VH-VL binders against C2 domain-containing protein 3 (C2CD3). Designs and how they scored, part 25

Target 1, 169 residues: C2 domain-containing protein 3 (C2CD3), of Homo sapiens (Human) (q4ac94r1171to1339)
Amino acid sequence: SSGLLDVGLRYRRSPRTAEGVLAARTVSISVQIIRACGLQAAAKALAEREPALQFSATVGVNASVTTHLSFLPQGEQRRTHPVACSFCPEFSHHVEFTCNLVTQHCSGEACFLAELLEFAEVIFAVYHENTKSASDIISIESCKEYLLGVVKVPTKELLIKRSGITGWY
Short names: E, the ipSAE of ESMFold2; O, the ipSAE of OpenDDE; V2, 0.75 times the mean of E and O plus 0.25 times the DockQ between their complexes.

## First folded at step 17 (VH-VL; framework fv_ficlatuzumab)

Design u04 (from t05 with light chain N53Y; at its last fold request DockQ between E and O 0.56; V2 from the best seeds 0.59)
Fold by OpenDDE, look of step 18:
Structure u04 (fold): chain C 169 residues (1-169), chain A 122 residues (1-122), chain B 107 residues (1-107)
Amino acid sequence: as target 1 above (169 residues)
Amino acid sequence: QVQLVQPGAEVKKPGTSVKLSCKASGYTFTDYYMHWVRQAPGQGLEWIGQINPSGGYTKYNQKFQGRATLTVDKSTSTAYMELSSLRSEDTAVYYCARVPYGYRLFGAFDIWGQGTLLTVSS
Amino acid sequence: DIVMTQSPDSLAMSLGERVTLNCKASQSVSSYVSWYQQKPGQSPKLLIYGASYRATGVPDRFSGSGSATDFTLTISSVQAEDVADYHCQQYYNWPYTFGQGTKLEIK
């Protein structure tokens, strides 16, 4: 992968009061997506096989970032708004994931969140949105998002670091 | 070329266990999730579980009640699925399949093994 | 679990005809639906992902549409090589689930 993504992860043990009884059985993982840099190399590499990206690889990409916790379903995926025409987009995006302290999906048996976090990861995927494709309502395929890069951050450090995980990846 | 290679067939007795292999080649093994799907004769496809070869995280279909165990050997780029307490109903073709990252793509199986026919009979 | 129901179970079409296969989810799965083609004696092959995006190398005659609960795979002009079972899949929520499949034959 080319480029770096500045992110922050924090583990919050305090239950959300808004969820009532379920709040006592849930925690929150807070994710910050701050900025990216060096996306031009990724765009150029992609443009080698996607001619539609030749222009964007030169002037700037319309970048958005998807965040996914590996143990949560796809429907829980979050996405930033796009930052237009930049190889160093600043997102300043905050997202919070509610996680059950106990799940039944590890191996068919009860599993604690700590066990999941030991082996889980937060997946950040950086995409380019082709504005020309977005305006084409005739062909759905033309609205395809282009993956520029993927960052995978292990969550195991959230179990021991109170300050969370921060840095460039 | 990208491919997933599986043994052709396994024959087991009820109550025993089997460990199926899936050899990956042509791509970086740790950059894709590996899933297992089975298909009973004349039936549809059934998802068994997934493993992230990078960190070892696994997710299982609860239907198998802990009978399935997914593992990987990164040094050989090989994924394994062990199924214990075999029953006649476990007779099926078992596929390994890779899942790539991508918007609206993560969760779709883009490459499949040829499958291993597991026959469970007394 | 989310149940995916395909229709019809089987159909026989003439060469060149338009084929429409349906898949209905028991609850909304957004656009996280994929379609697979499985020819006799072969493993499934990815055709469509994200409900409407063709996988690499898939002919233009294949197209996918739909959102939420109702999804459709269309073959604009069926060819002899399209004889196969077709499967829909949701990957919106755990566990991933498939339809029961539709068998397509040529008359």
Scores: ipSAE 0.754, ipTM 0.902, lowest interface PAE 0.6, mean pLDDT 91
Fold by ESMFold2, look of step 18:
Structure u04 (fold): chain C 169 residues (1-169), chain A 122 residues (1-122), chain B 107 residues (1-107)
Amino acid sequence: as target 1 above (169 residues)
Amino acid sequence: QVQLVQPGAEVKKPGTSVKLSCKASGYTFTDYYMHWVRQAPGQGLEWIGQINPSGGYTKYNQKFQGRATLTVDKSTSTAYMELSSLRSEDTAVYYCARVPYGYRLFGAFDIWGQGTLLTVSS
Amino acid sequence: DIVMTQSPDSLAMSLGERVTLNCKASQSVSSYVSWYQQKPGQSPKLLIYGASYRATGVPDRFSGSGSATDFTLTISSVQAEDVADYHCQQYYNWPYTFGQGTKLEIK
């Protein structure tokens, strides 16, 4: 709850509405993951239950952020580059999701968007991965992920072009 | 303790409906996806669908689309799966299972209920 | 739908032997594969996620490997308590699908 994630989200309807060219309409969601801060509190809380995190909770975490759209499968999630040893990492990361519509409505995208936006979310997961020394990195299996926080943005809010959100555990 | 508690058994006749429950405890219910998976006697596991408890978004295996309905009650931390127009081939153990957020873990079922045996018999 | 095909369908092993179970996807699933152990009369238990990462509390004798389409679960030294069905599962794309299972028994 004490950490912050700074993001920018943009929603764009695809201009491809002519059926003679494409059979489906698309939407585009642009995501910028700028930075996080205040991660030490989350790391310390985890270290109380995960003793392996005690050192990282003192000196800095190796943070990455995944972005998941609830109406897309897990294989479509995106992730930032990791930022080592920091409680205030700068990601400066940009991704774009292009989503194909299969269902159409007589009034256009309004019915699809209303149903989708009622229940869907853009979800950011901030996690730490322990770093091994070069001599110890024989197996990828030995690196565990530790969830530091989750930020959820309801998809209906994308229409107002919000940037800069706060959410942490 | 983190638990998903399900009733042990249900018996129904063909053509009726059933609503199976899954009570979550020991964790924040809205911080995990909930999935439903079934296993017919002597058969493999079959994914039914998923629900995001915080937003309510659902996704179904097409095989069950139109017959299965996933819902949640956030106030009781309970997930429900309703299956309509029951057939004898719907006889199976029905599991609820949760999925954590994250990266490599995201999509794996880390905690399973003990399952409800649904028997559909004429 | 992505088909997950496990081999062998069943096997019997002596205690202490090394076991390799195979799982093949009909198309690439990246590394989004999990493995479950299901003992008789019990619900599945997560062993491996992300193709190669052990879940909490899983003994070191269990390991996973693979990417794209070919995946393996290895038990380095089989114990009596390892008698179970083993399922692989992809979670790359909907619908999520499981292999048909491999039954492991002790001779």
Scores: ipSAE 0.733, ipTM 0.871, lowest interface PAE 1.0, mean pLDDT 84
ESMFold2, look of step 17: ipSAE 0.711; ipTM 0.859
ESMFold2 (binder alone), look of step 17: mean pLDDT 92; pTM 0.947
OpenDDE, look of step 17: ipSAE 0.642; ipTM 0.886
ESMFold2 (binder alone), look of step 18: mean pLDDT 93; pTM 0.949
ESMFold2, look of step 20: ipSAE 0.694; ipTM 0.853
ESMFold2 (binder alone), look of step 20: mean pLDDT 93; pTM 0.949
OpenDDE, look of step 20: ipSAE 0.541; ipTM 0.863
ESMFold2, look of step 22: ipSAE 0.705; ipTM 0.853
ESMFold2 (binder alone), look of step 22: mean pLDDT 93; pTM 0.949
OpenDDE, look of step 22: ipSAE 0.658; ipTM 0.882
ESMFold2, fold request of step 23: ipSAE 0.665, 0.671, 0.712; ipTM 0.833, 0.841, 0.859
ESMFold2 (binder alone), fold request of step 23: mean pLDDT 92, 92, 92; pTM 0.946, 0.945, 0.947
OpenDDE, fold request of step 23: ipSAE 0.347, 0.493, 0.484; ipTM 0.817, 0.852, 0.852

Design u05 (from t05 with heavy chain Q50R; at its last look DockQ between E and O 0.55; V2 from the best seeds 0.00; counts 0 for: pae O 8.7 > 2)
Fold by ESMFold2, look of step 17:
Structure u05 (fold): chain C 169 residues (1-169), chain A 122 residues (1-122), chain B 107 residues (1-107)
Amino acid sequence: as target 1 above (169 residues)
Amino acid sequence: QVQLVQPGAEVKKPGTSVKLSCKASGYTFTDYYMHWVRQAPGQGLEWIGRINPSGGYTKYNQKFQGRATLTVDKSTSTAYMELSSLRSEDTAVYYCARVPYGYRLFGAFDIWGQGTLLTVSS
Amino acid sequence: DIVMTQSPDSLAMSLGERVTLNCKASQSVSSYVSWYQQKPGQSPKLLIYGASNRATGVPDRFSGSGSATDFTLTISSVQAEDVADYHCQQYYNWPYTFGQGTKLEIK
């Protein structure tokens, strides 16, 4: 019941018109990234191993969230803008993923959707971006990003909950 | 200490199958993708596929679709790759490799196993 | 499939020389390129990710650059321990693909 990230998921099929013929084998998955909480605890846990995080773990992190469907490639990943200096950021971010089922040459559009969603997940990664440049050191700090947490939401419930799923994860 | 441990060698006859193992330790097994990559003697690296240990979703290189099967055992933090209908050209070193979810690291193989040499010969 | 083409195929360098290895993608892969070092008898090791970010524990003499289709790995001062095959890899789209490799020797 408690979690790091308040999100919503929905899926929508293409219309049945001339455009529907072009997109007869596609669906859209809408992802809402609403807000996060509990980031101070995550930042403090990381600061035990990463001294560069000590100040941010005390005053607030510069949080951003990446989101990705487990069956889509890297180029389809999405990311929120960072929210500065907060342990409870509000993102209010919306993204849509278009899933092309024609890529697999197996029979049955509905069968492939069920196969994809049965085992797939929507993956959210919550990051802190530090204020130092890459030239500061060559360690993880030079990459400017620290992973605060990962949230994985199975997509199989979208097959039975057409109004979507929402909540804290 | 993050490690992926693989057995050193396997010898098989053509037409049979093999199931290669990859034991993970030192990290949360379900927070990383597991990939399989092979390298035939004197050749480059070839991506076979990946599995998400958390949900079990798999993605295969089309070249191996229908012959390769990736599975995991979450209770032992072990990944498996089964390759069926073995041919002599399947002789190669087979690596497991880990990929983090993170944006800058997604798709980069940050930790590799030592590889299993599979020899397929009569 | 996205083809990754490396050049040169092999080279022999003197200690302390600057080495430039090239990798060209058959289509844009944005910055989703990694570089691996594979020493003789060993598994690959990640050097560079995201085209230009040095992985943890990789010496400062290794650097990466490039975007879209043209990528470069630079070793500023080659050491004896750098004898290896070097592979580029794109992770922009499936299937993930590797370059043919560049073999670096010390003469």
Scores: ipSAE 0.245, ipTM 0.718, lowest interface PAE 5.1, mean pLDDT 82
Fold by OpenDDE, look of step 17:
Structure u05 (fold): chain C 169 residues (1-169), chain A 122 residues (1-122), chain B 107 residues (1-107)
Amino acid sequence: as target 1 above (169 residues)
Amino acid sequence: QVQLVQPGAEVKKPGTSVKLSCKASGYTFTDYYMHWVRQAPGQGLEWIGRINPSGGYTKYNQKFQGRATLTVDKSTSTAYMELSSLRSEDTAVYYCARVPYGYRLFGAFDIWGQGTLLTVSS
Amino acid sequence: DIVMTQSPDSLAMSLGERVTLNCKASQSVSSYVSWYQQKPGQSPKLLIYGASNRATGVPDRFSGSGSATDFTLTISSVQAEDVADYHCQQYYNWPYTFGQGTKLEIK
């Protein structure tokens, strides 16, 4: 919503040991999730619809961030550890996505990763986890999460900038 | 109120093309993926493809690759699905449905259009 | 493609009875499963997402459980308005796939 997310994206060759032909044809998209700010406004907005968020909207949210590359299976998405009771959480989280240099997922024919990256996005979703809804600390299923905001960062600049993509979004 | 509005019905001949529309309202159009799903009479649901309205990035079911084209008009908050080389087997109700970003919601269709019945017959 | 197989294909229950609908994936889909209710002549409605999370506005009598390959939708006490087709869906991998559906009727 009105919040911002500080992130970094980098493109590099996979450092994997050559165990096979496939390993030599992969790269890694490195994603750094550094910090967020301004999450209170989003929380307050949601609290208007969800009374369960009234308290968190005042004192701080338990924030986590999911990361997904738009051209990868959804099962490949990652999630940060939650940062408790903050409207400006610092995550300092690193995740790498292994990508094939050549794939057939684009137009039915073989496509290069560069072609995918030209149109792809890294999608970040910031969530608040309501720990009070959990009847059991062990039961993750009982926890409710609320979407505070979404950031979509185009990956096309990875094809141009060696330094990668960095900044607040 | 969040809504996805679709035309009621389309009738087409085999070999022709159809372009179905889905108008979104009541939410920020670019904050959700738009998916298309169809359902043949008396059958289950079949996923066709997805588009990201913000960038136009698309993902297709390979079954429809080359025949289905997803587009959006951000200015009107309208999503389109064009299906070419129509066959009788394409007779179905075609739904647009939005998908929110999220860890567990990502991939779940939380809002659906009412669907457009496409009849393909000679 | 990941195949989602629902069981039974149809069932008729009495009002107030407990209903159990099953969905089996041909491979692990983790918890990336949703359930939908589709009443006659209507579009599907989201009931459960992430295998066990109830969507907003869904009555408490609906619950979802399961992981990996075996999933269950449960109606603790079936009501007349629950007459519908129920669909499971995986969104773990492309393409997204649905089960064939289960038809629930009231005796």
Scores: ipSAE 0.014, ipTM 0.579, lowest interface PAE 8.7, mean pLDDT 87
ESMFold2 (binder alone), look of step 17: mean pLDDT 92; pTM 0.949

## First folded at step 18 (VH-VL; framework fv_ficlatuzumab)

Design v01 (from u04 with heavy chain Y57W; at its last look DockQ between E and O 0.58; V2 from the best seeds 0.00; counts 0 for: pae O 2.2 > 2)
Fold by OpenDDE, look of step 20:
Structure v01 (fold): chain C 169 residues (1-169), chain A 122 residues (1-122), chain B 107 residues (1-107)
Amino acid sequence: as target 1 above (169 residues)
Amino acid sequence: QVQLVQPGAEVKKPGTSVKLSCKASGYTFTDYYMHWVRQAPGQGLEWIGQINPSGGWTKYNQKFQGRATLTVDKSTSTAYMELSSLRSEDTAVYYCARVPYGYRLFGAFDIWGQGTLLTVSS
Amino acid sequence: DIVMTQSPDSLAMSLGERVTLNCKASQSVSSYVSWYQQKPGQSPKLLIYGASYRATGVPDRFSGSGSATDFTLTISSVQAEDVADYHCQQYYNWPYTFGQGTKLEIK
């Protein structure tokens, strides 16, 4: 809830030449995760109920970002590399999601990707990874990933903006 | 204080429809997916579908496609599941359960309603 | 659909014993597996998520392990209050699917 995430979303035609027919039926949603800021407030808030985070809330978090397209299964999530000891991590991460132009609708009818994008979201989750930087007891909890915040970006604008969606969220 | 409240029971005739409700409280309704899971007597759990309360996007188990309809009322923080063309095999406890958004590790159902017993009988 | 198969179907253990419940996926589900405890007449309760992470409020005696296709829920020292049905679930791909459940009883 605290902090901001600088991201970019683009709608790209898949140039997969090797999969000629499939390439014509798929597109790529390009996601750029550039940087985050203001993660200390989130870390402090979390540290109130998670003592293991008190140190990180002071010196810096080990941040990574998970990207999830709401119309894709959870297994399709992507994750950035972790950026160590920072409340303003720079990720400079790029990921592409291959999407079918046509999928199955809830009614069993064909559903175009455009229809999905009207109601879809790209969900970013910012996590802190406890890398035992503190004298914590070696436990499962010490190896936990802690959610610092979630950003939801509606994809409906991709339908009208060829340049994509960019900005801080 | 987070809870999902469901009616206790519904009794329906075969061929009719039922609309089950799930009222959420204690959290921001639009920050979590809402899923529906049912459990026939003495059986395991079966996933029906999910809805994103924020955008209204839905995904259904193909088994229930065309027969189940998920909706939400954001103003009342209430999720609904309508099941049509009821059969005796639809007799089960129907649960609503929330799933956190964007959670890599929390694709699981962290909060459940108490369930609604739907009895389909002639 | 991904099939989750639990074993055993039922188990009777003595108090204080170590309990091991297994769940096998028909295909790799990475670590997208959760475990639930369901006591008689109650809703399922989340125990483990991400294959090995305890949910909030879950006692330390519960632990999860595994990846890809083989997953295990372990109770280090079973207590009387642990009598319940235990369900594994994958959320790697749609549709989400559950195991058939394992019934745990105390002798």
Scores: ipSAE 0.719, ipTM 0.892, lowest interface PAE 0.7, mean pLDDT 91
Fold by ESMFold2, look of step 21:
Structure v01 (fold): chain C 169 residues (1-169), chain A 122 residues (1-122), chain B 107 residues (1-107)
Amino acid sequence: as target 1 above (169 residues)
Amino acid sequence: QVQLVQPGAEVKKPGTSVKLSCKASGYTFTDYYMHWVRQAPGQGLEWIGQINPSGGWTKYNQKFQGRATLTVDKSTSTAYMELSSLRSEDTAVYYCARVPYGYRLFGAFDIWGQGTLLTVSS
Amino acid sequence: DIVMTQSPDSLAMSLGERVTLNCKASQSVSSYVSWYQQKPGQSPKLLIYGASYRATGVPDRFSGSGSATDFTLTISSVQAEDVADYHCQQYYNWPYTFGQGTKLEIK
């Protein structure tokens, strides 16, 4: 997965302090998903077992990326717009996760977000999804997601680096 | 050939602890979340918690917070669930189940173990 | 906690009939709903994920629909092997929760 996804992560206090004292207890984690590359190799490897991918592995995949913070539920995941027919998509996507400064730990004890970030990860799933056929043929395969790769970026360095975390993963 | 193998049964007394195992095979253990779900006799399914085998991060249903502990052994591709302070109400079948990464599939339990019947009685 | 309510609690159907099972969430769960089949003495098996996407190896007679709060599982032509309990599950937010189940029998 090295060299597959170009991302940036930043940690900052929430600009929602105008809502009062309660709003001052939130923080934003900004995630940028800039681009990916090398998707043809992943698509070709998958196409060896998935005939529905053979065309896309030759001409280009319809890539999207989901973003998940390990300490948030699956419903909080975010998704880029799809980039059609490319093995080197440019997403230029930005998302912010609003998090409480104090949250409940696994043991039920309150903890600071900084404590969670010591062990947390941002998880990116890169997947292909075929476009729906417009012809008179019906195929369930046109809506199936095909996982191309997973990238996990530890969040602990957000506590240290003033400019955030960026690079290829 | 993807499977999660669990022991068939465990019998324990109230007030004791149990550690249930779930052996994964046929896939890369650290590429999936592992979850635990139980089903009391004649009852519905109840989520206990999840563990990320890569980093070991866990999330528990509040009902089990403080009593349940999820761990993994990456070298043997085995997940464990320990439940302490057992009560008769803990009598149930305990399943492990995996969750793939992705988009729409992320959060669905695509493979389940056969379950371990835990009986808690005096 | 998000409550998932299934209906009916049980039903008996003739072979070849169309069956519709319902599941209602106490708040919006977007499309983060899965359906499981559980035959007597067996573990659950994934049928549907993302409200409407059929899991690999699941027969075409199974389909799902719905979004937000109201979800359905449809079996277009019931077979004898479809005798089971059917569970819906939301995976939008913790804790993950299941409906109480619908028991399907053949007359």
Scores: ipSAE 0.702, ipTM 0.856, lowest interface PAE 1.2, mean pLDDT 85
ESMFold2, look of step 18: ipSAE 0.675; ipTM 0.844
ESMFold2 (binder alone), look of step 18: mean pLDDT 92; pTM 0.947
OpenDDE, look of step 18: ipSAE 0.685; ipTM 0.883
ESMFold2, look of step 19: ipSAE 0.681; ipTM 0.848
ESMFold2 (binder alone), look of step 19: mean pLDDT 92; pTM 0.948
OpenDDE, look of step 19: ipSAE 0.212; ipTM 0.698
ESMFold2, look of step 20: ipSAE 0.684; ipTM 0.847
ESMFold2 (binder alone), look of step 20: mean pLDDT 92; pTM 0.944
ESMFold2 (binder alone), look of step 21: mean pLDDT 92; pTM 0.945
OpenDDE, look of step 21: ipSAE 0.040; ipTM 0.650

Design v02 (from v01 with light chain Y92H; at its last look DockQ between E and O 0.07; V2 from the best seeds 0.00; counts 0 for: pae O 7.6 > 2, placed apart)
Fold by ESMFold2, look of step 18:
Structure v02 (fold): chain C 169 residues (1-169), chain A 122 residues (1-122), chain B 107 residues (1-107)
Amino acid sequence: as target 1 above (169 residues)
Amino acid sequence: QVQLVQPGAEVKKPGTSVKLSCKASGYTFTDYYMHWVRQAPGQGLEWIGQINPSGGWTKYNQKFQGRATLTVDKSTSTAYMELSSLRSEDTAVYYCARVPYGYRLFGAFDIWGQGTLLTVSS
Amino acid sequence: DIVMTQSPDSLAMSLGERVTLNCKASQSVSSYVSWYQQKPGQSPKLLIYGASYRATGVPDRFSGSGSATDFTLTISSVQAEDVADYHCQQYHNWPYTFGQGTKLEIK
């Protein structure tokens, strides 16, 4: 009835330097976008307001997923390959975000990333986009993206769960 | 039906602060980023910052860091921008603007408020 | 900060003419550029996003192109209702920045 997205999130940070001296440090936030399902309900709901989606709501959507970390700018978002004509696409997509851990505090305490992760989210946008193969005649309008759903996964548990966060959302 | 409603005008003296409101309607408030942009008379547009209404996370243009504070009230679907230590240079129209999630559209301001004219003068 | 530079600053056109407005970024912004129309006394309205994608309800006489650093807004046949300021904006990286604007008038 409702759409779901199967994802996994992990991170690992290096130990602090024993001396506490500032050095370049990086942390990887690993995001796995495995698959989605139940997209037909979202496509049908959109088709009630967007007649151009009537065919896709019947036969399948051309789904892609963007991944956005709430504390990074637009240019850092990532996108899966599209999966054509499906309501239960398999993406099997993996992305790594490299984040700077270094902070400039007079006390030398506080981790920039750890403070952000307490309130941050990983945000997935699932969208449909028509392809050139669906348009044999040159049209004046470019392909539009149609948002099917948004999944927000809080990152706070990454500070606690070393195995990460996995499941359907 | 989707709209952002702002008060028309505010008049303040230098050294005071102001808290501007932006009431959203016709959409799910927590499903969009909210941004604030200002425009001084006869000048271009200047980005102040953004807030994610879901978690309350903010990012500010460094120019306004320490003076601007963005907040939301989820129960009333209202965004707020507070600007402290006002100067005459802060005289401008202040807009709230919405950003949808997506791919190519993500980061573009698809709906704007009508703007609040803030006048800062002695 | 990424500087967005528009040209020309202003122009006056006859009805029906083709208009080209330019926007140049000081660094690559990929295709994360939007264009806004701002009529006198009004708030900006989204015309183009992603450099070349027309927003819902925008007439097809408006088109956008470009990538990396050089972007163009084209009005294929200007009409009286197109009198406005036009702004480009990058949303590749913080702070988001706007061009200084181009004012379009009808002779």
Scores: ipSAE 0.707, ipTM 0.854, lowest interface PAE 1.1, mean pLDDT 85
Fold by OpenDDE, look of step 18:
Structure v02 (fold): chain C 169 residues (1-169), chain A 122 residues (1-122), chain B 107 residues (1-107)
Amino acid sequence: as target 1 above (169 residues)
Amino acid sequence: QVQLVQPGAEVKKPGTSVKLSCKASGYTFTDYYMHWVRQAPGQGLEWIGQINPSGGWTKYNQKFQGRATLTVDKSTSTAYMELSSLRSEDTAVYYCARVPYGYRLFGAFDIWGQGTLLTVSS
Amino acid sequence: DIVMTQSPDSLAMSLGERVTLNCKASQSVSSYVSWYQQKPGQSPKLLIYGASYRATGVPDRFSGSGSATDFTLTISSVQAEDVADYHCQQYHNWPYTFGQGTKLEIK
């Protein structure tokens, strides 16, 4: 992939109070999606096989970012709003994932969140939304999103680093 | 070309274990998740579990109650599935399948092995 | 577990006819549904992902639609090479689950 994504991850070890009894058994992983840069190269590469992207590869992409924690199901993914016509979009997006301290282990046994985080990753996927496709309500296929790149950030450092994980990826 | 290669068949006795292999080629092994799916004769598909070859993180269908163990060998780009305490009901074709990253794509199996027929019989 | 129920179990169609296969989820799976084609003696092949997006190399006659609980795979004009079992799958929640499959034959 081409380009970089500026992100921040923080592990909140203190249980949430707003969720009552369940709060005592949950923690929060906070994800910040700040900005991306260098998306033109990715767009151009895609435009080689997707003619519909040739214009966007020249003037700017409509970028959105999906966040997924590898140990959570697909339905828990979050997505930013799109930033229009930019190869360096600023998202300034914040998302928080509620995680159980104790879950079912991958093998069906009890597992602590710490065990999951040691081997888990946060997956960021940057997409381009074709505005022409979005306006076409007749064909759902015309609303196809194009993957510009994927960033994977290991979560193991959240176990030891109080300040969290920040930087360009 | 991208492909997943599996052995053709395995024959095992009840109570034993089997370790099936899945050799990946044509792509970066660690950039995709590997899943295992089985299909009993004349039946539908059943998801067994997944592994991230990069970090080794796994997720299993609880139906197998810890009988399944997924591993990878990054040096050989090979995924393995071990199934213990074999039963006659485990007779099926076992597929490895690749899953790419993507908002709408992550969870869809875009490349499949040809499958290994496991026969469990006395 | 989320149960995926396909209908019909089997159908026989004439060449050139429009084919509609249905898949119902026991609970909402958003748009995280895939469709697979499995020809006799072969492994499944991805047709549709995200409920309505064609995989690479899939002919235009295949299309997917639906959201939440009701999903449909449509073949606008069935051809001889379309004889196969078709499977729907949800990947919204673990465990991933498949429908029981639909067998498509040509009259």
Scores: ipSAE 0.648, ipTM 0.883, lowest interface PAE 0.7, mean pLDDT 91
ESMFold2 (binder alone), look of step 18: mean pLDDT 93; pTM 0.950
ESMFold2, look of step 19: ipSAE 0.702; ipTM 0.854
ESMFold2 (binder alone), look of step 19: mean pLDDT 92; pTM 0.947
OpenDDE, look of step 19: ipSAE 0.015; ipTM 0.604

